# VHH binders against Phosphatase IMPL1, chloroplastic (IMPL1): the designs that were tried, part 3

Target 1, 311 residues: Phosphatase IMPL1, chloroplastic (IMPL1), of Arabidopsis thaliana (Mouse-ear cress) (q94f00)
Amino acid sequence: VLSEVSDQTRYPRIGAKTTGTISPAHLLEVVELAAKTGAEVVMEAVNKPRNITYKGLSDLVTDTDKASEAAILEVVKKNFSDHLILGEEGGIIGDSSSDYLWCIDPLDGTTNFAHGYPSFAVSVGVLYRGNPAAASVVEFVGGPMCWNTRTFSATAGGGALCNGQKIHVSKTDAVERALLITGFGYEHDDAWSTNMELFKEFTDVSRGVRRLGAAAVDMCHVALGIAESYWEYRLKPWDMAAGVLIVEEAGGAVTRMDGGKFSVFDRSVLVSNGVLHPKLLERIAPATENLKSKGIDFSLWFKPEDYHTEL

## First folded at step 15 (VHH)

Design aa1 (from z3 with F100Y)
Fold by ESMFold2, fold request of step 16:
Structure aa1 (fold): chain B 311 residues (1-311), chain A 118 residues (1-118)
Amino acid sequence: as target 1 above (311 residues)
Amino acid sequence: ELQLVESGGGLVQAGGSLTVSCAASGFTVSDNAMGWSRQAPGKERELVAYIWSGGSTYYEDTVKGRFTISRDNAKNTLYLQMNSLKPEDTAMYYCARGPYKRGWPDYWGQGTQVTVSG
């Protein structure tokens, strides 16, 4: 008698096969500490006044962003002085010969942070030879007068956790019963227009599509099982590196929006509870292929030039 | 108030060189990630080159080896040096403050036109 592979496993895994010379437990410990340390900086800023000038609000966002990144970098450098880092603000730092690349978003959801709207996060992912090996996202919840956090984490092959408890994607198997999430960039290009049509169409056939404004949070909500899917065009490596591993380790599926094997350096992402993934792709993949037929570039981007990968 | 003002565009023959610049006010260029993008006739705006606050750079393949992004922190100005220009480099060139945060407004200048004959 032979065991059958589940339909939930038909998409290639995106997580690393190993954490290399650093044990999974050690890598997880440092990635969580890095994300939590950045989140302490953000927490100090959540109660600062927002009914101020636009310049004052812009400075608050910028200062918080930079201070969070600096705090995260200090943790990474103290624990792994030779690792390569790709930070949203500071850029590429460290030894390009390293197998490890840290992708850091010190404040995911900056508009939400600026307004005090409770959907933003600190997101830290570490790749081993181009594939996610460990991840942590510290999500801010509650809002003014009620701020709190919860910490998502994962290692490749180690499952996904929220506040130390195992989490799993939902088992919803019909799009008409699904809660979906997407996001939009500021540029109103053909990818933006295509996604507005996807947003409209999926709103008609599901329980609704949310546009919440924080990619790492959206992916963690899929991993937690409170939403069924998230997709977006034109995200950067630091937007995606942590969230995609957390979804996969919670039992979900991760692909490009054309259905192909996902890389952190790709320009599109679809994550889901797995069982819905083929049904979502029935509409999303043709829309994405149409963009490619118009010459829209979906090749890899923002990959550090000398960083060795097994992609 | 945050401002970005591009200048230095013009008509250049194929194989020639041109430098465009972007004067910034209301923030410090070296404290921010900055980028150049371009929009060719009938095409969408595309990223060309990027420089992070730490000084590291990124280039799209179509310009790598020919274009150089740089900054002069004393003048608070971003530059794009364009060498070996081709007709397909004809576009309106825009500077922007990055890191291009999703959901936070990018700030673009008014653009400067580069036209390559040949």
Scores: ipSAE 0.490, ipTM 0.788, lowest interface PAE 3.0, mean pLDDT 90
Fold by OpenDDE, fold request of step 16:
Structure aa1 (fold): chain B 311 residues (1-311), chain A 118 residues (1-118)
Amino acid sequence: as target 1 above (311 residues)
Amino acid sequence: ELQLVESGGGLVQAGGSLTVSCAASGFTVSDNAMGWSRQAPGKERELVAYIWSGGSTYYEDTVKGRFTISRDNAKNTLYLQMNSLKPEDTAMYYCARGPYKRGWPDYWGQGTQVTVSG
């Protein structure tokens, strides 16, 4: 509680202050149902034989992604036919005049999924005028012969839950005692190179840096308190919308890599347990300055045209 | 085998127009999200345009209003129509099968060079 107050003092909250005409409870209910429905599709696919060919694996991933997303979309459309949707595979669906935008990653951690390596997740978030209002992430845990799931959920101002139990970020206040998480995108650009340097640095000064392969899962692990921080460049709105709310509602901090106010449409994200956030930013600052000096783009991206935001 | 082959690049004067193409094999373009990225000399590779399987599109601000991403289902080909070209548009242009999944290669071609003279 004290850490939450401290975080609020240092960093602006990203969660929606209001959910408009729809109650937070109703949004949460539909978000949870949507994520669960998508997860059921993924669960059916998780035990399918893996083809050793690249094409075979690629097809399995693509088919599972599309099927999961379709299932999620049906739930959302059934409950909110006029809401705007931004899906990883299907794209923008609906009327941009809506205050509500659903950000959907039907299968986060596709490489892990393809190899049967834990973990991966279904991630569903809903924004109200650009700010996360409700979120649900279904994480797949275990592995071959022992697959299981746990469900994370949150509403803005309502706290974060895992399997229906309240969760909180850790109280670890030293980087030397922290377990950190990061991710790497496909593009081997300046951001990638910079993050490799950060990976090296933080590996040296912390208890370790994990590269786990699923952004939504990584954020949920911070929210659960089993890791202290996660950061990554060039994530898309559907990768971050659910996880960032869950972290914040668990008492953590969410910013851009430069410490600025975060939007799901940003090209960088840093989440932490709050206590470590300023120390992490201090270490990251030189790298950020270097990127800016090179003219790297930090503008918003993948924001639907004409979608009204109060960021 | 999955393959993408870019073509149509060349030299064009500032203010001119050019269309680059990406022929796909091993998968259906219309059933997948697709995108164009470019890499200028000494700069990072950047996304230029994106088209989801549903047909919606996204453009970077630097090309918005000038570039158009489209596809021909019969030819299984992705296109990028570039109008009002500027010297800063000079780059190697690459196509990729979306949604740019982490850990998966999205580029199978060598790209096509676009050079805009001032």
Scores: ipSAE 0.800, ipTM 0.903, lowest interface PAE 0.6, mean pLDDT 92
Fold by ESMFold2, look of step 15:
Structure aa1 (fold): chain B 311 residues (1-311), chain A 118 residues (1-118)
Amino acid sequence: as target 1 above (311 residues)
Amino acid sequence: ELQLVESGGGLVQAGGSLTVSCAASGFTVSDNAMGWSRQAPGKERELVAYIWSGGSTYYEDTVKGRFTISRDNAKNTLYLQMNSLKPEDTAMYYCARGPYKRGWPDYWGQGTQVTVSG
């Protein structure tokens, strides 16, 4: 066998046990088509002028985001008319009795997109009864004058791919040799402040901590094996649904930042190459427990009210 | 110029009702995700209610069934109807434009104070 998933005796797997009545190959085909279709909208916009008014730049981002989401939505509805969809812009659409929920981030890394900084993506994940079943992320690379894309994908139990080739997390087994990634939200709350301290502390003990600005991209870089870990507080389901499956199917570990079993609706995530996960949690989990002791809630956020889950 | 102006706050008795409003200019409320957040003294700002551009809504558990978010496109105004008010609902209430994307600015109003007496 060619693929390996995380050690289940330490961290529960987060991917669905089955893709339900839709075959893994069919779900993968549609999730890739959806992500690529959204990415074509984004690609049409990558060379538009950025040295314009702030309002003009804000409109470019907003228009691109909405157009990408609309394109993705059309693909999903054409192939699965009764599936439930949670889109970043349009919200909840479809049949709430569906076992399938599509979590769509039509433009992950909007500040990077606005600046032409080459770290942003289209991220599409589909859950089966609350657990990721298939995923695709189309990452933009290169930057001005040489834009290109690469496509990450996974199905639960099917391994992770980049441009059709199997990928695996790194084998790095010491934090001192690790390249780490984190991110920070707009709200400068206690979780933000705690993560600034984590950022400082991990910079002291690793090969560096990157703050790249696109959660789905960060997770794909862990899955590709070019970074060892990514963590962040207060992400939404559409930020995480695809990337977490891709990491797990590349052999990585996925948990909440307190070490608990991850749900796409949770408000914290730690992904890693697996072997480093316990070492990262030695610092990250106590910091997260401290936040929880202050009454900060990191559980279930933006879950559609009537969507049935096995969580 | 983008502006969000909250109004309608005040003092209300426990069990009472109040509606706060947010008049927006510089963008169309119904074309954007919009939200109400609140901040009580000594506490973090917390999301209370959210409405996507498509009209679907999300509520925090502490307000479900008591609060209703809505909008009026003709007036370009966001509303929060608050029923069965409790002293714990006392806070400054802020209108915000979403989506709350990481790494892209969201916009907040100046807030309107709601005080619920026991």
Scores: ipSAE 0.527, ipTM 0.799, lowest interface PAE 2.5, mean pLDDT 90
Fold by OpenDDE, fold request of step 16:
Structure aa1 (fold): chain B 311 residues (1-311), chain A 118 residues (1-118)
Amino acid sequence: as target 1 above (311 residues)
Amino acid sequence: ELQLVESGGGLVQAGGSLTVSCAASGFTVSDNAMGWSRQAPGKERELVAYIWSGGSTYYEDTVKGRFTISRDNAKNTLYLQMNSLKPEDTAMYYCARGPYKRGWPDYWGQGTQVTVSG
């Protein structure tokens, strides 16, 4: 296991400084249980025959997403009936007066899932006043006839774990020796185009850039130290809440693409092993400036109305 | 197989109201997160309103209090009611299943043009 390498002196921590009246251990217990429960639903579906029609595959994905989210919600509500929930499928549930917001992606990597291509994940994070407090990601690995899972988890200030073992980001300090990861949404906007250019640039100067298809998984791979960085535009809170905490607690750095302090409600994210973060930001800076000059929106989005945050 | 068809666009005076519609086929609108995006000339496409399968909604700050996203389950149609329209709202409006979601192509419509005169 690699030693922790962090650059938190340069970048503010995003993890919750406190968890209020609920202990970090209790939050962790519930996020792990919730993610596991969702993952069990996905596991039952992963071996189902794939319909060759687009509608058939779409239905499979939709049904699995909903079933997984329902299972996760049941766990969360059973333990914390008054907490606010932001789920990918079901949306906002609960009272916005709660300091706790659960961000749930019941199936991250739906395209991979639909095709039986590894990997995809169940991602559950809980925020305290807008800052990640606990997280769990269950990654599906392997493939048809050999599906398995590994579980990532973290609490703010408690470190990051994979299958119960402490994990750390890599110590790679050169971009030319780094394996990088990025992702793309379907919306072909200026951010998408910009990211294509970044993809090209970083493909040229690094050992390669992977496009794997699941944000939570990608971040966990950085936390595990098998990749050095991940970035993406226009992710939603449920895509990022768990993964960013896991990366930070593994010793990595988390920022916006412009190097600013990250919130799960931001429209861009850059995570890395910390050591490479300044170098990555330097390379990204021209693209970011260009986007800003074009008036691209960098404001927060998908923040539940009236949810109190200390960002 | 799956389709989204936008309609209802047109020319409206500033301060006026307009409702655009999105008829869906091949999937159930109420079972999916849906959204409206718009693209003005020379600008990027931007999300303006979002509705989850559970019925909760999200709006961009620029349209909060003026726009309302809704759906008719019987008609399998998504709507965007736009009130107090401004020239800045002039754009091509697009309907999508899960805007900005990775994976599936969810923008199937040609869009509908909304023009607000000052």
Scores: ipSAE 0.824, ipTM 0.911, lowest interface PAE 0.6, mean pLDDT 92

Design aa1 (from z3 with F100Y)
Fold by OpenDDE, fold request of step 16:
Structure aa1 (fold): chain B 311 residues (1-311), chain A 118 residues (1-118)
Amino acid sequence: as target 1 above (311 residues)
Amino acid sequence: ELQLVESGGGLVQAGGSLTVSCAASGFTVSDNAMGWSRQAPGKERELVAYIWSGGSTYYEDTVKGRFTISRDNAKNTLYLQMNSLKPEDTAMYYCARGPYKRGWPDYWGQGTQVTVSG
């Protein structure tokens, strides 16, 4: 009887083992408030006219991003003035001597937002010494004339929630029965080309691969159990910090694309319902080997200088 | 209406210095995350340096300590100061608004060629 090593024992957990001097409950409270506050700003902008000049639309996106981030930062600074912040727009703010790093994406899925296409999200995560401790993602759903939101949240070791209800990944154990998700950046590098090949392969062997356009949303869909996996290259820490914790706390698995231990500062991510993870990695392995043979850099990136991590 | 125009590229000897510039129009450089990427012959485009709207910076390890990304708000221009240049730095250098960003809009310039002779 090959003891099916439970998926949880096969891959190292990424969530923080401790939250230091601040309670997990307090961190959760603040991340939820911060994400909600940012989402309120975005909600005010979702119904603005899109039939404007290219410059006008660009300004709308930029202004919404900035305003959302500013609102989130205000909440974080009000509660934790000494914490380090890494925001998509504003960058690194605070003292790197802090054990806490907030990773903020004020508007994940700006292309979807610009077109009024669902979905996009506000994503807020907090790390303790480089490991996700608490997370909240507010997803915008519906579309024009029917916009709504749902809120995902998690603490390390505390489980994952959607709108206050406990959520779990699916139990699907076959790739041919799985709905998968991937994403693409705008830079057409080797990783982009490789992912296009993976997209083709997985489209052939699964029920389908979605390209939705928002990393935080995609991960939350895996956590919710309506998709079985999500993977992407060249995401930034603010894109992944919240979503990966939510997936793990929903019972899923999180790794690099090569199956290695994941850090939010990695250049690749694979999340799944856990059961499918080995099968997915097996299929991805040739592509990963090819990338490595080309000398593609797999080092950590966008890690604030002098920020202490226990990875 | 939106435009990025790179300049300042050229031929330089190994160990030398060069500054490339990126003049922006249609948007404010200081209000956006900006970056420099480069593409060497036979290689894919890679991020070199990044500057957030808040002024913090990021550098790839290959250029860290040698390159400096900066901006002049009055001129609405982005710069990349390159010191201790190596033949491996030979590439077309591109300026971008939010390079590697998954959101729209993403905008690139036409690039400026930097050649470092050994």
Scores: ipSAE 0.792, ipTM 0.902, lowest interface PAE 0.6, mean pLDDT 92
Fold by ESMFold2, fold request of step 16:
Structure aa1 (fold): chain B 311 residues (1-311), chain A 118 residues (1-118)
Amino acid sequence: as target 1 above (311 residues)
Amino acid sequence: ELQLVESGGGLVQAGGSLTVSCAASGFTVSDNAMGWSRQAPGKERELVAYIWSGGSTYYEDTVKGRFTISRDNAKNTLYLQMNSLKPEDTAMYYCARGPYKRGWPDYWGQGTQVTVSG
């Protein structure tokens, strides 16, 4: 017996079909408030001195990260006392029977924050049964003497906004005219080496590849249309949950780097303006399949054990 | 200075148990997310267990139900209790502070060898 497969959208959508019993507007309001509240903590810290001991700088990063996470957690718990939370520092909190999982990165771009380099963010994504339902990223811009923020937001099916204005990915349709972004972890493993080769190759055929240092910011820049694509291996759910929805709601495409359907619990992500996605995958997908053939693990990770998903 | 020292490895029969430990100095284990990774011969290092500063844990499927990560904050020490050991668990076991992508280099010890014989 043979099975028929039907044609479908080139890249399946990753956003939730519904926000459940909580309206999109209400969920968006709380996710924005949570991200902005965390960002207030980070803003207080941006003016603290960086020309200090390495331990003093490491403590500043750690203290800011924890304080931002605590502030975000208080907002979520006050508005939704039984929702499940996955925080980068504090871990899993709340009711595992909840359909809602909040993935919180209270300080994305830690090295940049430590140096005062203006590319870091607070990132809050809310999943409904495993799929992104609402998102907000508060990006820090300007730098010393000129710090400011801008707020990206999205709900599944509701589009993406930056500071209240609708945003859309770029229409660039040739890699030769594209500005690309990637990132690297500090472990120099096979995925890292593969990505260094991708970096080299794409630098030769595009307008350049940036290594900016903040995953949520990079994805928001794709959503804003000022860059065409971002990819990275080995990100965690809190790194990706918000940014991927914002890109999708801005009209972009989101997949794993092998081209498969993306889950927030995957170990690779490729986001783009959509039209370039197949061209990028022509090189990126074989590189990723080669890593799999070497036994590199791309199975889901960091999913809370009892959290029910429709993945 | 900041240091991680693993110990407790050795030779164990299949089906047996072993606990490895990681003594930390220069920072507080309970203030940080901590993890155990392993590297089998000819393979890349893989994360096997993780504990957040808040005390919640994560385990890779291959060790779930058999391994337990824990910490003793008074001794500033991280543990991995390994039960029902299999030959496939043979590896160098490393402890580490923090996830790979924090903007800071992770700190790794030199590892402790666990060998599980048939």
Scores: ipSAE 0.523, ipTM 0.802, lowest interface PAE 2.8, mean pLDDT 90

